# VH-VL binders against p38822r5to271, part 46

Target 1, 267 residues: p38822r5to271
Amino acid sequence: LSIGNEIKDSFKETHKWVQNNLKWLKDIEQFYRERAKLEKDYSERLSRLSAEYFNKKSSTSVPISVGDTPTTTPGSIEAAGVVAWNEILSQTDMISKDHDQLSTDFENHVANQLSGLFTKLDMTLSKINGFNNDMVNKKDNIYHELEKAKKDYDEACSTMEMARNRYTKASNDRNKKKLDEKEMEMNKCKNEYLIKINQANRTKDKYYFQDVPEVLDLLQDVNEAKTLFLNDLWLKAASVENDLGANVSKRLQAANSVVKQNKPSLN
Key: E = the ipSAE of ESMFold2; O = the ipSAE of OpenDDE; V2 = 0.75 times the mean of E and O plus 0.25 times the DockQ between their complexes.

## First folded at step 18 (VH-VL; framework fv_rovalpituzumab)

Design C2 (at its last look DockQ between E and O 0.40; V2 from the best seeds 0.55)
Fold by OpenDDE, look of step 18:
Order: structure tokens, then C-alpha cells, then sequence
Structure C2 (fold): chain C 267 residues (1-267), chain A 127 residues (1-127), chain B 107 residues (1-107)
């Protein structure tokens, strides 16, 4: 009885442990959703900022003093600076879009996948729990039947004794017949009780030595699966963020190339 | 016999809500997840979401997030799908479908598949 | 989301002939693909799960193959009852998405 309780507790504890680990997935999901929001906000704000300054570019004037015989028109010099500024703003806008893409990537490739992973594992856990319940119920049913058989046997024994007593007090054919009938019933109940004992023992052995260990292994499998898929998603998260970095670098290089062409001299 | 029986056809106005029921029989209700799929007239299948019938936790497709609520009643083995703020493009046949995820051997690969379907519920949204 | 593209949109085949239906994923979905059959006025029916495993009660003439991004449903010898619309669905990435369907019609 003590061993059974200990094993039952082990399942409960292990189940709870796995459940807690799955809840952890929800926390991780939320983290990446929040990151996605931050990227989205940044994207939008940066886009607005770039647009604002793009609209102001026409009002930008550059004071030019080139002397009496300039080799380059003042307008050309001013235009070169404006061109560089335009490129910077354009690339800034593109960077804002890159951040928007990261937001989307966090949502679609990380957070949503975490949600899906949670759902799958949660359902798997429910399945395991269901099967565990079935095993427990099967065991309990056999024990219940055993108890019933025992009671029936006890009652048959009692009835047999009463019949025996009656026969001893009055030894007639009627009482003899009754005694024989009750003895037959007692033996029938005894056999049933013995059958139930054997069934109960087999069921018990199967439950504790096969079923419970199997269920525990299944719980472990869920946890291992969680770890594997989670690792993949973490790697994916890093990958999409690295992509942002690469894109940002590309945009800045493009801007720099134009800036370098903006010569300070008139020659 | 394993079967899913859905509620009857509904006619709704734009902005209204509809709640479709799906009664399961012939199997243990809480041992199988329930999916909801809809199909507009002459169109393909669209997955809406599914619900863990044991825990009651639903997961919705993004397109329906905020407008759909999936629930279950374990005592009656019935799943419910409520769609709110109906519009004309919500006109479709709505299906409940049992997911085989909960079924089969533990040693078998865990693949999804909707193996039992309701007969469908036509929801018409018109002014 | 993952886009599942089925081809062709319509396939005309004669009874007794072989039919091959294609389903392509926008990215690898491993083997997490299912196939459904839908006849007019009826609910879909599960045919294949795990890309290649026949569901219970499905005739042997139906077979699924493929992994990654390319999947195929094959009907070795078409029967009259096989003319229907067929859908593929992926379960590798959330949300689970359907193909647009292939209509198999009688030639």
C-alpha cells in the first residue's frame, strides 16, 4: 500500500514538473512578443522621423562662399550635400522597414511557434494523463471486484455455517439438501474469489512494473521534446536578429558611399 | 459509433454573433482535441483553431484572434465555437473535427490529422 | 505563415488511370503533412497523415509521399468514387495551413 502511494506521488510530481516547464514556454513566448512590439514601435517612430526630415530637406540651405571665380556653381555644391542627406534619410527609412521585418519575424517565426509548441505538448501531456487515468481505473476496478468477491465468499461461508447448524439440530433430508446447496455456493464463491485474487495480482504487477514506468518515460519524452524544439526556436530568433544586423550594415554602407562623394572642395 | 453532430444552419446580420455547437459521441471526449474549420462557398478549407478538450485551453488562428471563442462542456461532450462581429465574408460552412493527436500508440510518431468531422453548419451573414 | 501550394488546380483523369497530385510548401515542413478528400456536399475525409501513412479505412490505391517541401498524393487506379477535391495541410508550423485544393474530375 505504501509503495503504491509512493509511485502515484511520483507520477503526480513528474506531471507537475513537466507542466511547469510548459508554462515556462508561455513566458518565453511573451518575451518575444514584447520584443516584436518594441521593434514595431521603433520602426514606426523611425519611419515618421525620416519622413519628417525628408519633408524639411527643401528648406535646408548651405551657405557658400567660393570667391570671385568659382570652378563649381554654388548650386552644385549645395545639391551634393542635399543628395547625401537624401540618401541618409532614405536608408534610414529602409532601416525602419528592416526593424518592421524583425518584428514580424519575431511574431511569426518565434512567438507563434512557441505557442504552437506549447499547444502540442500540452495536448500530449493531456493524452498521457488520460492514459494514466485509464490504467489507474483499470487497477481500481479489479480491486473493487476483488472486494466484492471476498464479501460474497464471506457471506456464503456464513450461510454455510447456518445451514450446518440447522442440519446438526435436525438431521433430515431437507436440511441436508440445503446444506449441500450452500456448500456448492460457497465453493463457487471461493473459486471466484481466487480468480479475482490472481487477476488483481497480475494487474498490480503490470501497473507498477510496466505501466507506471512507461508513463514516466512518456513524461520525460515530452520534456526532452520541449528542450529540442525550444533550442531550435532560440537559434531561429538569433538568426532573424542577425539578419537585421546584416541589413542595417548594408544600408549604412550604401549611405556612406554617397557621403564619400560629397566633396568639401570646389575642385 | 464515433460521430460529431453539429447544430443547425444559422442566418445572421452583420455585426451579430453566432455560436455553433458540436456534440461528440462514441468516444471519450476529453481524449481528443477539437478543431474548427470553415469553408466559404466554392472556396477551400480554412483552419480556425483548436481546443484542448481536457484542459479547455484554446488556440486560435491569427485571422480570428479576438473574434472567436472556443469552449467545451465535458459533461455533455460538446464543443462550442462563437464567432463575433460577423461580416458577409464570414458566410461559410463551419466544421468541427476531432484531431487524432490524442489517439494511437505512444510509440507512433505524433502526427496530427482530423479523422472525424461534423456534418457542417452553414452560417449565412446577410443584410 | 507557411503557404501550401497544390497543383494542378484541376486534374482530369479517366477511371482506372493513375492520378498524381502535388503539394508544395513555402518552406520545409518535415513530414507533417496530411491529405483530405472532400466530395460535394460532404465534410472532408482524412486520407493520409504524416505525409505517407494511410488513415484507417482508406483503400490501398491511395498513397502519400514526400518530405521537406515537396509532397505527392497518388491514386494508383482511379475509381468512380475518387473524383473529388483534395486538400493538403501542414502541421509543422503555426498556424496550420491548407492548400487551395486540387479538383480531380473525370476525363
Amino acid sequence: as target 1 above (267 residues)
Amino acid sequence: QVQLVQSGAEVKKPGASVKVSCKASGYTFTYYAMNWVRQAPGQGLEWMGWINTHTGYPTYADDFKGRVTMTTDTSTSTAYMELRSLRSDDTAVYYCARDSWFGGSYKSPNYHGMDVWGQGTLVTVSS
Amino acid sequence: EIVMTQSPATLSVSPGERATLSCKASQSVSSNVVWYQQKPGQAPRLLIYGASTRATGIPARFSGSGSGTEFTLTISSLQSEDFAVYYCQQYNYWPYTFGQGTKLEIK
Scores: ipSAE 0.539, ipTM 0.816, lowest interface PAE 1.0, mean pLDDT 90
Fold by ESMFold2, look of step 18:
Structure C2 (fold): chain C 267 residues (1-267), chain A 127 residues (1-127), chain B 107 residues (1-107)
Amino acid sequence: as target 1 above (267 residues)
Amino acid sequence: QVQLVQSGAEVKKPGASVKVSCKASGYTFTYYAMNWVRQAPGQGLEWMGWINTHTGYPTYADDFKGRVTMTTDTSTSTAYMELRSLRSDDTAVYYCARDSWFGGSYKSPNYHGMDVWGQGTLVTVSS
Amino acid sequence: EIVMTQSPATLSVSPGERATLSCKASQSVSSNVVWYQQKPGQAPRLLIYGASTRATGIPARFSGSGSGTEFTLTISSLQSEDFAVYYCQQYNYWPYTFGQGTKLEIK
């Protein structure tokens, strides 16, 4: 339709493109919140399991005195295996806490930061939309003022021509005075119209060759910043899960050390 | 003159709701997010959440999720915060505060703080 | 969520002297810290953002410094109107968090 409509449609389409890319962040956020929930549920159930078997061990290991048979030391053999089992249960409970920490880390360092990213970028898009509206409105106002100045000039020309025709028909002092007044008003309107033409030309050049490219670049910058920050958050997600793996490995090595002390000759 | 003008003090019973208004003037309302921050008597500042004033999309602090609703009316340049299921420890001054955030990243934010604050609304919760 | 811890809780100083207020983050917040001043019965007032940049209209006697986890607000040559509560806020991580405040009072 008009140049103004084409520019408005281009901005609207680019803004929609960026907005759709931002909506994806909410899906990614929800995924990590669900991962956090899974890890929390696992942590709680693993902790209950280890506590359950610790209580069974407490009942089973009701102590007995062995004072009359020194060569029969079942307590030594039983105690070595029980010590290893207690360590396995203890390390299992620590692993449950490692998963609780992963749940917390996914929520705080990934999901919440995705929520913040969406929240901040969505507001940034809103402000960029406002900048675009301001630039369009400023341009439209200058064109509106130009149209008014042209209308005023056209009317002043018409009025002056009528006064010229009256003076031509009856060349008296009154008609000459009227012609002079209308010529002066016409020249005033002409000067104002020329001023508005120059203002409109400068505004047109700034709008099409500076302002429009700048606002479209701002939209592209938002999408590029989204991508950069999202990549950082995916790397953070991997990092906190790697930390879980390292902690679990540490727990298992501690348990293995105690298990290796459970000598077969004592069994 | 850029300013935020809040609704007057409220007295509520436990279990009731309160809705505080915050009318903006002197700037374009939809260009800045609006924070809500509260301050219990003799205590520090507590961030409650913010709302995108253009889209109406709110983000709530975890402690207030489920009890708070933030809205806007762009035709009157007014933000609202409603807190439900009030209890005595909700007694506080509630502030609206304009957020200056602009930019695409936490890595390099263009942020000049909460640069305009409302005068505060005292909400007293008692029987 | 990032804990901002201010110290001291109360600082008593004489007019004309220097005050130094501390704010410590529970993890690095880069330079993404804001300082506010709050006088009795008033809303907070923005002083400093980006850890060290004074907001428009803030007197030169206010200065901020720090990066990472430790931040300082310094008020040189205290004036009578400077006796107030001061808050730090981080904006490096979502959500925003405030310190608990430092009250600056006349000795």
Scores: ipSAE 0.662, ipTM 0.858, lowest interface PAE 1.4, mean pLDDT 87
ESMFold2 (binder alone), look of step 18: mean pLDDT 90; pTM 0.921

Design C3 (at its last look DockQ between E and O 0.58; V2 from the best seeds 0.59)
Fold by OpenDDE, look of step 18:
Structure C3 (fold): chain C 267 residues (1-267), chain A 127 residues (1-127), chain B 107 residues (1-107)
Amino acid sequence: as target 1 above (267 residues)
Amino acid sequence: QVQLVQSGAEVKKPGASVKVSCKASGYTFTYYAMNWVRQAPGQGLEWMGWINTHTGYPTYADDFKGRVTMTTDTSTSTAYMELRSLRSDDTAVYYCARDSWFGGSYKRPNYHGMDVWGQGTLVTVSS
Amino acid sequence: EIVMTQSPATLSVSPGERATLSCKASQSVSSNVVWYQQKPGQAPRLLIYGASTRATGIPARFSGSGSGTEFTLTISSLQSEDFAVYYCQQYNYWPYTFGQGTKLEIK
């Protein structure tokens, strides 16, 4: 009885431990959802900023001054600067879109997948718990049957004893027959009790030495699966963010290329 | 016999809500997730979401998030799907389907599949 | 979301012949692909899970293969009852998504 309780406790504890680990997935999910929100917000703000300055430049009139040299006017130089500025703003707008993509990637490729993973593993955990309950119930049922069989046997024994006491005072063929009947019933109950004892022992052994370890292994499998899939998602998260970095770098290079063409000299 | 029996056809107006029921029998209700899938006339299948029948936690497809509510009653082994703010393009046959987990060890990929389906519930949204 | 693309949209095959249906995923979905059969006026029926495992009660003439992004459902010898619409679904990424379906019709 004590060993059984300890094993039950071990299952409960292990189950709880796995459950807590799954809950951790929700926390991680939330983290990436919040990151997605930040990226989205940044994207939108950056886009607005870019648009604002595009509008601002359009309103800026650059005075065209005719210099002494007819070949290159200061206005041309200013125009080149404006071209460079336009490119910077354009690339900035593209960068804002890249951030928007990262937001989407965090949601679709990380957070949603974490949610799915949680749900899947949670269901699995529920199934495991159900299976455990079935095993426990089966064990309990056989023990209840055993108790019933014992009670029946005890009652039959008592009945037999009472009959013996009653009929010892009046011994006749009729009473002998009655005693024989009671003895037969007692023996029947005894046999049933013995059968139930054997069944109970077998069930107990199976439960503790086979079933419980198997269930614990299943719980471990869930935990291992969680770890494997979580690792993949972390790698994916890093991958999509690296993609942003690469895109941003590309955009900046494009802008720099135009800036480098903005020559300060009139010649 | 394992079966899912859904509620009857519904006719609704735009803006209304519909609640479809799915009664399970022949198996332990809480051991299997319940999916909801719809199919517009002449179109393909669209997954709406699923619910953990043991914990009651639902997960919805993004397209339905905010408009759909999935619930269960374990005492009656019944799953429910409520779709709100109905519009004409919500006209479809709605199916409940049991999700089975296939496989043994979790060290290898485990597989899902909807192995038992309800008969479907036609929901018509018309002005 | 993962896009599952089935081809062809319609496949015309004669009874007794072999039918091959394709399902392509926009990204690798490992082996987490399911095939369903749907007859007119009926609910879908599970055929294959795990890309290659037949569901209980499914005839041996049905087989699934593939991994990653390419999947195939094969019916070795078409029976009259096999003419239906077939759908693939991926369970690797959330949300689970269906292909658009392939209609298998009698030639």
Scores: ipSAE 0.528, ipTM 0.808, lowest interface PAE 1.1, mean pLDDT 90
Fold by ESMFold2, look of step 18:
Structure C3 (fold): chain C 267 residues (1-267), chain A 127 residues (1-127), chain B 107 residues (1-107)
Amino acid sequence: as target 1 above (267 residues)
Amino acid sequence: QVQLVQSGAEVKKPGASVKVSCKASGYTFTYYAMNWVRQAPGQGLEWMGWINTHTGYPTYADDFKGRVTMTTDTSTSTAYMELRSLRSDDTAVYYCARDSWFGGSYKRPNYHGMDVWGQGTLVTVSS
Amino acid sequence: EIVMTQSPATLSVSPGERATLSCKASQSVSSNVVWYQQKPGQAPRLLIYGASTRATGIPARFSGSGSGTEFTLTISSLQSEDFAVYYCQQYNYWPYTFGQGTKLEIK
């Protein structure tokens, strides 16, 4: 169980957690697309209803009583009542348009923005994963080079010791030359190994104390950005629905004013 | 040398499909999303969609949903866009364009536009 | 979707003079606007992002300004290679949207 493996697991866990949090945005997007569809359907059906009753009024002729007992048409009460009914139908149609606007606003200002938020942050998360892979690969490459340098040094030490033992057994010029050659190779490998040890130590410190914290901070930044933008979008969703409520209230107040002018006759 | 090289021009009949390729070189393909943008003759630019080149997850413009499929092959650093049920008004030059979006660090730029474009692929839909 | 409206549709200007191109958003897009240049038969080229920041390698004669709903691309001392079509794009809202273009032509 190495510390390097535990740090790799921490990134993987954090990345997975952030990724799942981003995937939740797709569910929230779908909810607002379904809300938009409901509002559009309601708008269309309400508009047809008001039009149907407006056409019924327009297609019905005013009966004219003919005969010995004609009925008296109510005076201003019937005219005011027709005006009031026409206003109710007109305001109903305007309310249908208010719901069409809410449908459009949910789609454009909420659902589409959730889609964009997911799309952009998902790509950001993918790039952060790439950064992590790059820095892990750089660290692993330096460790691989260190292992190779150690192996080369160990082998050079072994061949030098063999040459030294041969020179000890037979101290001639040929064996001395071989010993000197192998000692040069051993010293070359030793220097390379010492260089790689220093490089590996610097890489280890950078990786564990700079790179890993920075990448985890980037993941946290994605989640914080998601939260801030999502909160703004939820507030926008509430705002567009509040605008509908204000418009509907205004429509009903206009209708009420006309209805109140429909006073009963004193006759 | 960062570049995007697209497949050659195509002539199609209405109702057919076309698949345009876009091969990236000189950069890490999976670090940047790929946009597809079209331009009808004498007209402006129209965004068709975007694909996350790492995950393969596409996001399509509403006008093209149901008719377009965007895919990638990370082993060849190539993005693909397929447009089905072609109509004569689909005659256009189709561009792939690398997206520069990155958001999540004060040390990283958020967006520098579509910074690398392919040469374009003319798709002609006739008769 | 956010509508980006460019004006004028065509601008005739002599080399060495100054050109000013406008882009209006249907609602505030903050400073989240990109400008592209497109020469005949070529792909668009990135000029400006963030409304005012020149992309790498773009000459200083190109400058951008604006925020909110009004944006301007200014080309001081036009060169012969600057005669092209220019597009604005917003990235404040999803999806990305482009203006319809302004053709800059030799007077």
Scores: ipSAE 0.664, ipTM 0.857, lowest interface PAE 1.5, mean pLDDT 87
ESMFold2 (binder alone), look of step 18: mean pLDDT 90; pTM 0.922

Design C4 (at its last look DockQ between E and O 0.62; V2 from the best seeds 0.00; counts 0 for: pae E 2.2 > 2, SAP .52 > .496)
Fold by ESMFold2, look of step 18:
Structure C4 (fold): chain C 267 residues (1-267), chain A 127 residues (1-127), chain B 107 residues (1-107)
Amino acid sequence: as target 1 above (267 residues)
Amino acid sequence: QVQLVQSGAEVKKPGASVKVSCKASGYTFTYYAMNWVRQAPGQGLEWMGWINTHTGYPTYADDFKGRVTMTTDTSTSTAYMELRSLRSDDTAVYYCARDSWFGGSYKLPNHHGMDVWGQGTLVTVSS
Amino acid sequence: EIVMTQSPATLSVSPGERATLSCKASQSVSSNVVWYQQKPGQAPRLLIYGASTRATGIPARFSGSGSGTEFTLTISSLQSEDFAVYYCQQYNYWPYTFGQGTKLEIK
């Protein structure tokens, strides 16, 4: 659907509509920057929590396995429950790093790219506005030249009529010469006026049936580019969050494997 | 003739600021974004940011946010870059460069490149 | 951000020979790569955009190729004025980033 060929909307109205759609990109950018900050804060707090509880156990006695045949020296044996707890803490710390990666991915692959998209399309919109101003100025200049040519013709007609009246009242060589001069100038102005009328008609047709549709098509192209790139960035945002989910699932599977080795008879 | 002419070399002390000008001629100033790029002696190029010369809306590289301000004066076709809180590693040649970007859609021509550069402005930060 | 890595850092070649300069992106940048030439004491000069399109006024001996992560600038018959530093730049992702440069010098 070409805005320029079907709707014939004024440039100003269509430009404002596109500009508002571009401004929405700044809100979406800010949302993902805030998501990145939340993920980073969570990552840091989760890492501190894991470290706190890991260090907490370092001050307790390490249980030793006692039985008929011990396999290691005292103080080097860990109960299966302590091994499982250490793995839970280790995997929790790795999960904290997964959230740090999501924070980085939201910022680099989503928010920064939204900033770049806005920046480039905003400049493109400015260029299109410049093209519109140029073609309006060209049209207005031709119409201004037509107005001047009409004024010059009207003045030449008035001057010729004055000379004609003087010759009618006093038919001498001086008055005849002046009348001939003013008729020549009037005919010159008439020809210029007719030339400018033709130029103005061609300019009007080009402006309304070629230039305006073309610039409106360019505005539509900006909106279509915004939509296509934004959809791609939303899909990328979903992809990086899905990657977090996959990584977290792998961490939990590793922890579960160790937990399943925690038999009641070993505690 | 399309041309970018920059202000002359500057010598500054740490903590000062510098404002480099870039006057455009031979083209419609507001139709092209203006980049600022710097180059420390013997080193490569570093992009500092971009300004939409029509709206005056700047976008800065992260390394320079908070220290740089880019502005334009459309009546004189001049872009400005001000770098504040100077330190010795800001010693560099600073270039303005016109961006030839036309469009960013599948139908708009995608021409990119800094096709016109200023002569460069040496900023020396010492002592 | 996208790291553009150029190789070699220095390339020594004789006039009349062929030079091949490489630029590798840390992620796919499609074909959104620009090449610049910079001679000593001068501003950079645009050579290639869109990975392979010569800018206006650039001699045919300069050619660019590549897509994705690997890009090449080729100078088919080196002239004495071609000994300079060459930079690649990507514009696929924000922010724009430059490679560190390849110095092309006389052997």
Scores: ipSAE 0.521, ipTM 0.790, lowest interface PAE 2.2, mean pLDDT 86
Fold by OpenDDE, look of step 18:
Structure C4 (fold): chain C 267 residues (1-267), chain A 127 residues (1-127), chain B 107 residues (1-107)
Amino acid sequence: as target 1 above (267 residues)
Amino acid sequence: QVQLVQSGAEVKKPGASVKVSCKASGYTFTYYAMNWVRQAPGQGLEWMGWINTHTGYPTYADDFKGRVTMTTDTSTSTAYMELRSLRSDDTAVYYCARDSWFGGSYKLPNHHGMDVWGQGTLVTVSS
Amino acid sequence: EIVMTQSPATLSVSPGERATLSCKASQSVSSNVVWYQQKPGQAPRLLIYGASTRATGIPARFSGSGSGTEFTLTISSLQSEDFAVYYCQQYNYWPYTFGQGTKLEIK
């Protein structure tokens, strides 16, 4: 009885442990959703900022004093600076779009996948729990039948004893027949009780030595699957963020190339 | 016999809501997730979402988030799908389908598959 | 989301002949693909899961193959009851997505 309770507790504890780990997936999901929101906000704000300054560029004037005989028209010099500024703003806008893409990537390739993973594993966990319940119920049913058989046998024995006491006082063929009937019933109940004992023992053995270990292994499998898929998603998250970095670098290089052409000298 | 029986056809106006029921029989209801899939006339299948029938936790496709609610009643082994703010393009046959995630097995790896389908419920949205 | 593209849109084949249906994923979905059959006026029927495993009760003439981005459903010898629309679905990425379907018609 003690061993059974300990095993039952083991399942409960293990189940709870797995459940907690799955809940952890939800926390991770939320983290990446929040990151996605931050990227989206940043994207939008940066886009607005770039647009604002892009609209202001036409009002930007550069005072130029080159003397009486300039080799380059003041307008050309001003244009070069404006061109560089325009490129910077354009690339900034593109960077804002890159951040928007990261937001989308976090949502689609990480957070949504975490949600899906949770759902799958949660359902799996539910099924495992159902399986465990079925096993427990099967065991309990057999034990219940055993108890019933025992009671029936006890009752038959009691009836037999009463009959013996009653009919020993008057021995006749009729009473003998009645005693024989009671004995037959008692033996029938005894046989049924013995059958139930054997069934109960077999069921018990199967439950503790086969079923319970199997269920625990299934719980372990769920946990292992969680870990494997989670690792993949973490790697994916890093990958999409690295892509942002690469894109940002590209944009900045493009801007720099134009800036380098903006010469300070008139010659 | 394992079967899913859905509620009858519905005619709704734009902006209205519809709730489709799916009654399961022949198996343990809470051991299988329930999917909802719709099909517009002459078009392909579209997955809407699914629900854990044991825990009651639903997961919806992004296109339906905010407009769809999936629920279950374990006492009657019935799944429900409510779609709100109906539009003309919501006209479709809606199916419930049992997920055979484990197909009777509890071991990983698992494969997805909708192995039992309801007969479908036609929802018509018209002015 | 993952886009599943089926080809051809319509396939005309004679009874007794072999039919090959293609399903392509926009990115690798491993072997997490299912195939469904749908006859007119009926609900879909599960044929293949895990890209290559036949569902219970599905005739041996149906077979699935492929991994990654390329998947194939093959019917070795078409029967009259096999003329229907076939759909593939991926379940590697959330949300699950269907192909647009291939109509298998009698030539």
Scores: ipSAE 0.413, ipTM 0.759, lowest interface PAE 1.3, mean pLDDT 89
ESMFold2 (binder alone), look of step 18: mean pLDDT 90; pTM 0.925

